# VHH binders against Protein KTI12 homolog (KTI12), part 30

Target 1, 302 residues: Protein KTI12 homolog (KTI12), of Arabidopsis thaliana (Mouse-ear cress) (q9lmh0)
Amino acid sequence: MALVVICGQPCSGKSIAAVTLAETLKESETKQSVRIIDEASFHLDRNQNYANMPAEKNLRGKLRSDVDRSVSTGEIVIVDSLNSIKGYRYELWCIARAAGIRYCVVYCDVDEAHCRQWNKERSDRGEDGYDDGIFEDLVRRFEKPERRNRWDSPLFELYPSREVIDKSSPVILEAVTYLTKTVDSKTQDVRILQPSIATQAARFSEANSLYELDRATQEIINAIVEQQSLGAAISRVTLGNELPPIEICRPIGLPELRRLRRTFVKLMGQSSLSGPPLPTDADSAKRRFVDYLNREFGGNNA
Below, E stands for the ipSAE of ESMFold2; O stands for the ipSAE of OpenDDE; V2 stands for 0.75 times the mean of E and O plus 0.25 times the DockQ between their complexes.

## First folded at step 12 (VHH; framework vhh_gefurulimab)

Design x5 (from w2 with H101R; at its last fold request DockQ between E and O 0.65; V2 from the best seeds 0.00; counts 0 for: pae E 2.8 > 2)
Fold by OpenDDE, fold request of step 13:
Structure x5 (fold): chain B 302 residues (1-302), chain A 121 residues (1-121)
Amino acid sequence: as target 1 above (302 residues)
Amino acid sequence: EVQLVESGGGLVKPGGSLRLSCAASGFTFSDYGAYWFRQAPGKEREFVSAISSGGYTTYADSVKGRFTISRDNAKNSLYLQMNSLRAEDTAVYYCAKDSERSDSWYDFDYWGQGTLVTVSS
């Protein structure tokens, strides 16, 4: 079982890479069952999918949901999409970690000029090319994967503009080897993230940290809303689980609460990409959010 | 029209200091979380620092203790004080705000054009 994330600029040969990898895996000695999850499977037009942020978010949500359902099937799952956003790759990594499966990124490294040319050629052929504005926006927003990032590792780099991508491609074969290698208890080398129990706990914790953060913060919001509904002039929201109270000097509306939650999650998420991991448990997440809210509302508990 | 404009970049020696500014127009910056990102040549864009509407701050580990994010509500501006600059701090620096169009924690609105910071001996 594994999750493979294909990554690359628009029109960088990602689909060829995905199919080639899938076929090579199927023909491998272990005859792995492989599933490709791609945008086409959702019968969505690529220009519609990337027309605006809400559309793109919707696409990512669909892909993520499908991945989440598929990682438990025992198949190797290949996500064939742009996967250009660092945070999104992180989410996929979290899913793989939570599922206890192998994870890797296959990056189609093609310069923008070639991608642009290939996009034009597709359009000229009447194929599904990107509109110019969309293409340029995607190119601009592309976040290149880096080996130093845990959610980009291991990283297999293909160069479709320089080399023919086929079943004999060394990088494809390396990826297949990584994906099919049996973790013998003794072979330390395959950083198969077999998390030590501690690492597993940590991995599990990290893998679910975004989910827990989201859940925890939502629960706090719900509690605030509920308590405010019981009385018009509450100055304090009392929370369970030995959490500090939230001091409020005015009724807080749901839109404001949602805004605060959104900002908090962004702050925490971005920090986790460049610093310490997210809280591993719901209570810690709640506590941090409560502290944040108290600060936002002018509460003395710095 | 909503706009973010970064400024203050330039050439500085290692150990030097620089202050970046981000001027917002078309919206009240203090109502949103504000962020600094940077992108070095050939590298991925990375988070640098953030500040909430209430002044809660966070920093990347690589800049913690050296950089300070602040905001001036009266000027509708965001700042990044960079001290003890290193060669690895060389990058284009961008400011961003919370997105109203997406709830994703990695989506941001109204990226500026960025300002180049070069740290070189």
Scores: ipSAE 0.858, ipTM 0.955, lowest interface PAE 0.5, mean pLDDT 90
Fold by ESMFold2, look of step 12:
Structure x5 (fold): chain B 302 residues (1-302), chain A 121 residues (1-121)
Amino acid sequence: as target 1 above (302 residues)
Amino acid sequence: EVQLVESGGGLVKPGGSLRLSCAASGFTFSDYGAYWFRQAPGKEREFVSAISSGGYTTYADSVKGRFTISRDNAKNSLYLQMNSLRAEDTAVYYCAKDSERSDSWYDFDYWGQGTLVTVSS
């Protein structure tokens, strides 16, 4: 069982890498079952998928959902998409960790000039190329994978502009070896990824923290809306469960609550990439968000 | 039209200080969180600091204790006070705002042009 994230600029040869890896795995001694999750399965062209941020979010959400379901089937799952946003790769890494499976990134490292030329060539042939504006935006937002990041390791780098990527490519063979290694104490490489009590706790903490943050913040928002809907002015929202009350001095509309929640989630998510992990349990996450809201509602410029 | 314009970058010796500014326009600045990111040559863009609409702050571990984020909502401005600068702080610094179009914690679609900070002897 494994999750492989293909990463690269638009038109960098990712699909060739994905297919080559999948075929090599299927032909391996262990005859691995392999599934490629790609954008074509969602029946929109690439310009529609990347036309704006809501469309892009929907695409990533569908891909992530398909990954989440697929990692429980016993197959090696290859995600063939741009995967250019490090926060999104982090979320995919969390899925793999929660499932207790091997994880790696295969990066198609191609300079922008070659990617641009290949995109133009596809468009000139009447194929499904990116529109120029979309292409340049995707290039600008690309976040290169780095070995120092947990969610980008192990990193297998390919150079499709400099060599033909096929089943004999050394990096493809190296990735296959990693993905098919037997688990025993003699190799030790695959033992790094084996679940353990301590490893399982850390895995579940990171995955649960993202989930609990999302749930906890939404539950608090719902409680605020519910108590305000009773039609009377209130100065405090009581949440029970040993949580501090939320002190308010004016009605707070749903748009403002959504903005406050969005900011909190972004602050915590960005900080977690570079600092302490997110809260690990629902009560801790709720208390943290309640404290945040009380600061936002009381005595500040907001 | 949303605009974010950074200023205050420059050359400074290790141990020195700089204050970066970001002028915001085209939106109600006080309603949104604001963020500093940086990108060193050959490195990925990385988070530096953030401040909520109400003044709640967070910092990357690498800058904690040395950098201070602040905002002046009356002037639509975001600031980053950078003290005890080190060579590894050399980067282009960008300000960003929340996106109304996505609640994903990694989505930002409004960025400034950047201001270069160079820390060298």
Scores: ipSAE 0.529, ipTM 0.848, lowest interface PAE 1.6, mean pLDDT 81
ESMFold2 (binder alone), look of step 12: mean pLDDT 81; pTM 0.810
OpenDDE, look of step 12: ipSAE 0.725; ipTM 0.927
ESMFold2, fold request of step 13: ipSAE 0.352, 0.208, 0.172; ipTM 0.778, 0.654, 0.663
ESMFold2 (binder alone), fold request of step 13: mean pLDDT 81, 81, 80; pTM 0.811, 0.813, 0.803
OpenDDE, fold request of step 13: ipSAE 0.850, 0.847; ipTM 0.954, 0.956

Design x6 (from w2 with F108Y; at its last look DockQ between E and O 0.68; V2 from the best seeds 0.00; counts 0 for: pae E 2.1 > 2)
Fold by ESMFold2, look of step 12:
Structure x6 (fold): chain B 302 residues (1-302), chain A 121 residues (1-121)
Amino acid sequence: as target 1 above (302 residues)
Amino acid sequence: EVQLVESGGGLVKPGGSLRLSCAASGFTFSDYGAYWFRQAPGKEREFVSAISSGGYTTYADSVKGRFTISRDNAKNSLYLQMNSLRAEDTAVYYCAKDSEHSDSWYDYDYWGQGTLVTVSS
């Protein structure tokens, strides 16, 4: 089983790469089904999918849900979309690690000028090209995969503007070899075999650090809302389990609490991409969030 | 009609300083966290710094100790003071706003158009 993330600028040849990889895998001696998860599966117009942030998030959510279902069915899953946001690639990487399967990124490295030309050619033919405003916004927001990032590794780079991508492409063959190889159980960096209970526990702890933070912070928000609903005005929220109390000097509504939580999670998430792993047990996450809230309430929010 | 407009970019020598600004409009700026990102040619977009609604700050390791994020809620403005600039800091710098539609840590509703910072010579 494996998860392959196709990545590239709009109109960079991602779908050709995805199909080529899938066909080459199906012709190999693997016994695993190969499935492409793409934007066409949802029958939405390309410009509608990327017209605004809610539409784009809805598309990513649908793609991610399909990935979640597919990794539990034993398939080699190829995600054919822009996959341009490194935080989203990180989440897909976490899914693969939690499932104990191989993960890689296949990057269609094409310069903006060729992508723009190919987009214009699609539009001139009356095909599903990006509107100019949407195209330029997607190009501007693109976060290139990098080999040194754990969620972008292994990285297989294709150059669709310089060469024909087909079954004989060396990079396609290298990706197939990686995705189908057998690995000794003493190897720490790659697994094809079903993971042991010990390796699954370690992977779940590492892979779930941001999700545990997310859940722990939501529990604190729920507790604050619940305790405020028990009294018309309270100045302290007690959480038990040796957590410090939250000092509130005014009623705090759910919308404000959600904004504070969202900012905290973003601060921690961005730090985790570039720094040491966060402590991930529930009590540690709750204490960090409680300390954050008390600082926010003691600042210009008081 | 949310708008974010960056300014203050330019050419500077290594070791020099620049101050970037981001003017926010169309939303209650003081209610939200605010963020700086940058993107060098041929590189991925990279987190630089963030500031919470209450003034809590965080920095990417690559800029910690050299850059300072701040905000002025009365002026609806976000700032990035960049000191001890290096060639590696050459990039287009973007400001960003929290998402209203997702609790995902990587989603941002709006981005500015960017301001170019070049560190050379």
Scores: ipSAE 0.464, ipTM 0.814, lowest interface PAE 2.1, mean pLDDT 80
Fold by OpenDDE, look of step 12:
Structure x6 (fold): chain B 302 residues (1-302), chain A 121 residues (1-121)
Amino acid sequence: as target 1 above (302 residues)
Amino acid sequence: EVQLVESGGGLVKPGGSLRLSCAASGFTFSDYGAYWFRQAPGKEREFVSAISSGGYTTYADSVKGRFTISRDNAKNSLYLQMNSLRAEDTAVYYCAKDSEHSDSWYDYDYWGQGTLVTVSS
């Protein structure tokens, strides 16, 4: 079982890479089934799905959900999409880690000029090309994978503008070897994201840390809203579970609470990539969020 | 029209200091979380620092103790004081704000054009 993340600029040859890899895997000595998850599988139009942030978020959610369901089937799952956002690749890595499966990234490294040209050519042929504005936005927001990142490793780099991508491609063959290699006690090179028994709980907790963070913070928001509904002059919100109370000097509206939650989650997410890990349990997440809220509300009084 | 405009970049020697500015227009910057990112040549964009509406700050480990993020609400601006600069700090620096359209922790609504910081002897 494995999760393969295809990554590249728009029109960088990702689909060719995905199909080539899938076919090569099917022909390999390993009788493993391969599944490709892509936008086409959802009958989604590219320009519609990337037209705005909500649409793109929805697309990412659909892909992620399908990946999450598929990683437990014993198949090699290939995610053929832009996967251009580092944080999103991190989430996919977390899914793979939680599932205890093999993970790798295949990067189609093509310069922007070639991608732009290829996009135009597709459009000229009446194929599914990106609108100019959407294309440029996607190019601008692209985050190139790096080998030093755990969510980008191992990294297999293809160069579709320089070489023909086919079953004989050395990089494809290397990826297949990595994905089909039997792990024995001596195999040090295959990063089986196997949570050590001791770290399994911790790893599972880490993989779900973002989810738990979302859940925990939402529960806090709900509690605040509920308590405020009980009386107009609430100066303190009591949460229980040995959590400190939230000190409020004024009624806090739901839009403001949502904004605070959003910022907090962003701060925690970004920090987790470059610093301390996310909370591994709901109570810890709640505590940190409560502390944040108290600071936010207290700071406005200073 | 919502805009973010970075400035203050330039050439500086190792160990030197530089202050970056991000001027916001079309919205009240203090109502949102604000962020600094940077992208070195040939590398991915990375988080540098953030400040919440209430003034809570966070830093990447690589810049902790050297960089300071701050806001001036009157000027509707974000700042990044960079001290003890290193060669590895060479990058285009971008400011961003929280997204109103996505709850994903990696989505941001607006980005500036960036300002180049070059640290070289």
Scores: ipSAE 0.664, ipTM 0.906, lowest interface PAE 0.7, mean pLDDT 88
ESMFold2 (binder alone), look of step 12: mean pLDDT 80; pTM 0.807

Design x7 (from w2 with S53T; at its last look DockQ between E and O 0.21; V2 from the best seeds 0.00; counts 0 for: pae E 3.8 > 2, placed apart)
Fold by ESMFold2, look of step 12:
Structure x7 (fold): chain B 302 residues (1-302), chain A 121 residues (1-121)
Amino acid sequence: as target 1 above (302 residues)
Amino acid sequence: EVQLVESGGGLVKPGGSLRLSCAASGFTFSDYGAYWFRQAPGKEREFVSAISTGGYTTYADSVKGRFTISRDNAKNSLYLQMNSLRAEDTAVYYCAKDSEHSDSWYDFDYWGQGTLVTVSS
């Protein structure tokens, strides 16, 4: 079973992508049982759902509850909603991980102008479009999925304004291949190959903390790579007034930096389940990672 | 060909001590973080302690102050010194290797077969 999160701006073709993916999965050699969870299943007006933050939060809560219930039934679940908030996508990812199922994001990448045009065309035809104020607010608040975030990966990007989305679309076929693989392999959903590990359902604050940890550690890695590329003899990486410098006694390759980052993320994530919470902001996360790196490197100097 | 072999488990009284060992082979042990997990009867496997390649350690709150993780990279060995043992520490203890190919904090490449620790009067 699997959880697929459809993501995109309002009026970006998400429902077409969801239906196309579902039909392709149902017709695959493995004959998949598929369920689409969408906003229409709750018989609620689109503009009422997004009129204000409390209404929007209530909609997301109803969708999340249906997702949690559905992953327990063994189906492939496709969530067809805006899914525009990165913290909410992280929460859905945590539900999938707790259930031990495969997860991916399908992103309909359409420019705002096309989305705005398509929304207006819906309203002109008397169809269920967004009021202009609500539309512009949703566009402004949209948080684009990023492949470097594990809760946005694997990421399958569609471009509905540039190409027809149908069963022969390469990205749809790639997603189907990912979702229907039955062989044991090392993936983020390798439930069969390793023992179950005790986990906790993510809370909204925990989702933000893990997101900040991921962003902060990647930013530090990028800074190290950049400063080493500027000079062969760089022995110190400076990161700003509030952070201590990183003392480097030898050139550090990207593979080693990635391993150090992976270990740090795992140490922090595991300890947070039964200990101090993860940092809630980028600066705290960066400080902890810098201290970690200096301990890994600096214990060999002076 | 990766192997992780735990040893040192046994029966001890509450308040006693044990030292667990995990012998690693088939990979460059010094390149990876190393972890102890445990699984009590009827429960899912849970985190106990971890140590980075450079010796940075973390502990579950339930064992902090009583357990000490260490590693000897020259001997490809991971250790867990367990002091002030309690009945709730009864479990099969597993060592695990950090994943090479996943950024997920859930994914570990290899696990040992486990060593049983029983704490009872």
Scores: ipSAE 0.266, ipTM 0.733, lowest interface PAE 3.8, mean pLDDT 77
Fold by OpenDDE, look of step 12:
Parts: C-alpha cells; sequence; structure tokens
Structure x7 (fold): chain B 302 residues (1-302), chain A 121 residues (1-121)
C-alpha cells in the first residue's frame, strides 16, 4: 500500500506521469492494484474548480476525502492533481502516515514558459486548457516540492520538457522500485512510515494533530456559545478539565469566534511547518486556544 | 481595492539589521491576522512569522530570536524587524493577511509583490 502524490505546474505533464507510473506498477512483478485519483474522476472542469478560492478548496476537499477512503484498500493510490500547495501535501502526508502506508512525491519539473505554451496548445486543440488568468494565478501560487521536507520525501523528479516520460524512464523505474520493494528488517532505505509501536502513537498523534486541533477549538467555541446563551452578563467562561477560564468583557458573537478560531488554526498550522509542532492531544490544543483567546480579548482592552 | 505593499528590502552584510514594512490599503489590517513569508531563489516559499489581531506571535525556528513581527494599527502597517541577518535569510519577503474566503490553514487571499532582502558580505 502506498500514496503517490503527483506535483507540478499546470500543464506540466502530470497526467502522463501518473498514467505511466500506474501502468508500470501494474506490469511489475508485484501485480499491485493501482488507483488514480484526479479531477477528471470527479467530472470537474478545471476552470470552474480553480475559478476562485472556495471552488479550489472544495476540489481539494473532494480529492483529500477520496484519498482518505482509498488508502485503506491496499491499493497504490496516485493523486494526479496540481498538489501545488505545501500545506496540502502535508495533509496528504499526514493521511499516509495515519494509514501506515508508503508515501512519495513525483514532481514534474517544467518551467513556466513551457507550461504556458503547452496550455495554449491544448486550448488551440480544443482540449481542456486553463484560462489565462487562472493559469497565471496557479503558476504564481505554486510551491515547489523540496527533498528536505518530510511531506515531499522521497521526491522523484521528472523533466517532461527534456525527456520522454515512458515506462523505461529511469525515474519512473526508481519510483516503482521504491513502491514495490519488500521491506525486510534490513531495508533501512524504505521509509515505511510505520510508526514504531512507541512512535506509532506519537506519529499517529502527529498525523492527526490538525484534525485534533480543529476538533478541540470547535469544542471551545461551542462551550463559549453555550455559556453565553445562559446569561447576558457572562464575564467568564468556565471550560473545566483544568483549563483556564476565558475572560470576556463583552458578549462575543459566533462570527467573531469563528474568525478567531480560523486565525488560530492558520497560525498554528503555518508555524508547524517551520516552527513549533502542533499539539499532540486535545487538551493541549484546547489550552493553547484558550490562551490565545484570552490574549485576543485582553489585547483589545489594552 | 485591497493592496499590500512591502518595502524596506535591500543589501545588508551578515550580522546586520533590516526592518521590513508592509502597508495595507483597502482594508483595516488590524482586523486580520498578518503573516510574513519568504522565498529564496530556487526554493519554496516558507513561513517566517505571524501576528494575530491581539498580538499573538509565532516564528519559524530559523528566525526565532532574531526576527520580530509587529504591527501599527494607526498606520495600517505590518513590520518585520530582522536582526543578526545571515546569508540564508536572502529571499524575497512577502506579507499576507488572513483569508475571508477559506478556512484552510494554508490559504491566503492577498499578497504583496514582495521586497528583496540580500544578505551578502
Amino acid sequence: as target 1 above (302 residues)
Amino acid sequence: EVQLVESGGGLVKPGGSLRLSCAASGFTFSDYGAYWFRQAPGKEREFVSAISTGGYTTYADSVKGRFTISRDNAKNSLYLQMNSLRAEDTAVYYCAKDSEHSDSWYDFDYWGQGTLVTVSS
């Protein structure tokens, strides 16, 4: 079982890479079943799905959900999409970790000029090309995968503008070898994201940290809303579980609470990529969020 | 029209200091979380620092203790004080604000054009 994340600029040959990899894997000695998850599988129009942020978010959600369901089937799952956002690749990596499956990234490294040209050519052929504005936006927002990142490793780099991508491609063969290699006790190189039993709990906790953070913060919001509904003059929200109270000087509306929660999750998420790790348990997450809220409410009084 | 404009970049020697500014227009910056990112040549964009509306701050490990993020609500501006600069800090620095349209922790709606910081002997 494995999760393969295809990554690349728009029109960088990702689909060719995905299909080539899938076919090569099917022909391999292990005869593993391979599933490709892509936008086409959802009958989604590219320009519609990338037209705006909400549409793109919805698309990513659909892909992620399908990946989450598919990683438990024993198949090799190939996600054929832009996967251009580092944070999104991190989420996919978390899914793979939680599932205890093998993970890798295949990067189609093509310069913007070639991608632009290929997009135009597709459009000229009446194929599904990106609108110019959308294309440029996607190019601008693309975050190139780096080997140093755990969510980008191992990284297999293809160069579709320089070489023909086929079953004989050395990089494809390397990826297949990596994906089909039997993990013997001696095979140090296959980062089987199998958490050691002791590390499994920790790794599992880490993999679910974002989820736990979302859940924990939502519970806090719910508690605040509930307590505020009980009385107009609440100056303090008591949460229990040895959590500090939340000091409020005014009633806080749900939209504001949602905003605060959203910002907090963003701060924590971004920081976790290059800074302090996310909380590994719900109580810790709650505590940090409560501290944040107290600061937010207190700071406005200063 | 919403705009973010970074300034303050330039050439500085290792160990030197630089202060970046991000001026916001078309919205009240103090109502949103604010972020600094940077992108070095040939590398991916990386998180540098963030500040909440209430002043909660977070930093990348690589800049912790050296960089300070702050905001001036009266000037509708975000700042990044960079001390003890290193060669590896060379990058285009971008400011961003929280998105109103996405709950995703990795989505941002507005970015500036960036300001180049070059740390070289």
Scores: ipSAE 0.711, ipTM 0.933, lowest interface PAE 0.6, mean pLDDT 88
ESMFold2 (binder alone), look of step 12: mean pLDDT 80; pTM 0.805

## First folded at step 13 (VHH; framework vhh_gefurulimab)

Design y1 (from x5 with F108Y; at its last look DockQ between E and O 0.17; V2 from the best seeds 0.00; counts 0 for: pae E 5.2 > 2, placed apart)
Fold by OpenDDE, look of step 13:
Structure y1 (fold): chain B 302 residues (1-302), chain A 121 residues (1-121)
Amino acid sequence: as target 1 above (302 residues)
Amino acid sequence: EVQLVESGGGLVKPGGSLRLSCAASGFTFSDYGAYWFRQAPGKEREFVSAISSGGYTTYADSVKGRFTISRDNAKNSLYLQMNSLRAEDTAVYYCAKDSERSDSWYDYDYWGQGTLVTVSS
């Protein structure tokens, strides 16, 4: 079982790479069961999916959810999407790690000019091309995978503008070898993502650490709102579960709470790329958020 | 119109110091988390530092103890004091704010054009 993340600029040949890899894996000696998760499965137009940030977020959420459900089936799962955002690839890596499965990235490396041309050609053919504004935005926001990053490794690079991508492509064969290779005590080149011993029991929680963080912080916000509704002069919010109380010197509006939550989640996410891992349980997440809130509210009093 | 404008970059010797500035317009910085990112040639953009609306700060491990993020609400500006600069700190530095359109931790609405910092002997 494994998770393969396809990555590339819009119109960089990702779908061809995904299908080629899937077919090659199915024909391999191990006759691997392969599942492709792609945007087309949601029956959404490309321009609809990337029309705005909320739509894109929704798409990413759907893909991630499907991946999370699929990695436990014993199949090789191929995510065929842009996967252009480093943070998103990190989330997928976390899912693979939590599942204890093999992970790799296949990158279709095509320059912007070729991608733009191919997009135009697609549109001219009446196929599902990107609108110009959307295309340029996606190109601008693209984060190229790097081998030094754990969530981008191992990295297999294809060059669809230079070579034909087929079952005989050396890079495809290398990827297949990596994905089908039997791991023994001497195997050093295959990275099986191992969940931390402490988190094995919470595999799902780790896979969804960011999701859990969102949920946990939202619960705290709800608790604050609820308690504030009970009395105008609440100076302390009690949360229970051995969480410290939140000290507030003034009523805090929902918009402000939402902003605080947003910032906290961003801080935690960015820190997790280079620092300590995200909380794996709801209580830890809540505690960190409560601490953050107390600091934020206390700082404003200074 | 929302705009972020970075400044203060330049050439500096190893061990030297620089102070970067980010001037915001069209919104109030104090209402949002503010961030510094950097991108070295041929590398991915990476997180450098952040400051919350309440002044909570965080740093990448690579810059911890050397860089200091701060804000001036009256000037609607963000700063990055960089001390003990190293060759590996060479990059274009960008200022960003929290997104209003997405609560995803990796989504940001606005980026400046960046300011180049070159650390070389």
Scores: ipSAE 0.719, ipTM 0.923, lowest interface PAE 0.7, mean pLDDT 89
Fold by ESMFold2, look of step 13:
Structure y1 (fold): chain B 302 residues (1-302), chain A 121 residues (1-121)
Amino acid sequence: as target 1 above (302 residues)
Amino acid sequence: EVQLVESGGGLVKPGGSLRLSCAASGFTFSDYGAYWFRQAPGKEREFVSAISSGGYTTYADSVKGRFTISRDNAKNSLYLQMNSLRAEDTAVYYCAKDSERSDSWYDYDYWGQGTLVTVSS
C-alpha cells in the first residue's frame, strides 16, 4: 500500500491525473485497491474552502484526518487537493513514514496562464471555478515540489497543458511501476519509509498550528529582508500591530534567517508534547518568533 | 566533512550524575541549533533536549529539572549535564544536527555514533 500526493496550481488538471492514476492502478496486474481523498467529499464549495485562513486550515485538517484513517485500510491512497504548502506535504510524508508505506508526489506542472484560462472556462460552464481573488492568492502562495527534498520524492511530473493525460502516459506508467514494485532489501531504488523522531513529533503535534508557525515565521523573515534592502545600516526592524521590534546589530542574510527559523520550528514542535500548546493563530506565532529572534540576536551583541 | 562525536557515557547508580559531551567539526557549529536524543533498547529514538545558537533551551518533560543542556561555541562543543539519573534514562545518547541540503524542519541528517549510559544498581 502507498500514499500518493497530487500537487499543482489551482485548475492544473490534478483531478484528471488522480482519476487516471487510480484507474491505471486498478487495472494493473496486481489489481490494486485505490481510494481517492478529495475536497468534494466534504460538500463544500471551492470558494468557501479557500475564502480565508480558518477555512483553509479546516479543509487541510479534514483531509489529513481522512488520510490518517485511510493508510491503515490496505489501499493505495491518493490525496487530490492543491497540496501547495510544503510543510503540509511534509506532514503527509510523515504519515506515510510512520505507517511504513511507499510515498510519492505527482506534480501537475502547468503555467499560471493556462491555469487561469482553465479556471475561467470552468466558471463560464457554470462549474466550480475559483473567484479571481482567491485564484490569484492560491497561485501566489503555491510552493512547487522539489525533488531534492525527501518529502517531495519520488517526484513524477505531468504536463497537462502539453499533452493528454491518460493511462498510456509514460509518467503515469512510471508511477504505477513504482507503486506496485515488490520491496527488496538488496536494492536502493524502491524502499519503504521508516519512522523517524521527526515523524513521531508530527503525529503528536497539531498540524494546523504547525502551518500557522510556518506562515508566520516566513512573513517575519520576508519583512526583515525587505527592511534591510531599503536601509543597509538599520539596527531596528519594526513590524507594527503590537509586535515588538527586532533589534539587530548587523545585516542578517537569508541563509542565517532560514537556519534560525528551522531551529525555532523544531524547538516548538518538540515542546508541544511536553510544554505550552503551539500557537493557534498567526499573531501569536509571530510574537513568539519575534521574541525568539531578539533572544538569538542578543547573543550577537554579547 | 561533518563529524559529531559523543563521549562521557558510562555506568552509574540511580541518583547519580554524568556529563555528556559532543565534539562538532566540519561545519560552523555556532550558527546552528544542537540537539540531544536518546534510544533505549528496542525503542525509537526520542528527543531529550535542544539549545539554539543563542542559548534558548528546550527539554522533554521526562528530563526537565534533572538535565541541563549547554554549549561552548569557542570549543565547538555541546554538553548534557545529567543529574538524579533513573533506570529509565538507560539509553544510547546521540547528538544531532539539522540537514543543510533541504528545507526540512522535522529532519536530522547528521548524527553521532552515540554514547551508552547505563543506570543500574
Scores: ipSAE 0.168, ipTM 0.663, lowest interface PAE 5.2, mean pLDDT 77
ESMFold2 (binder alone), look of step 13: mean pLDDT 81; pTM 0.809

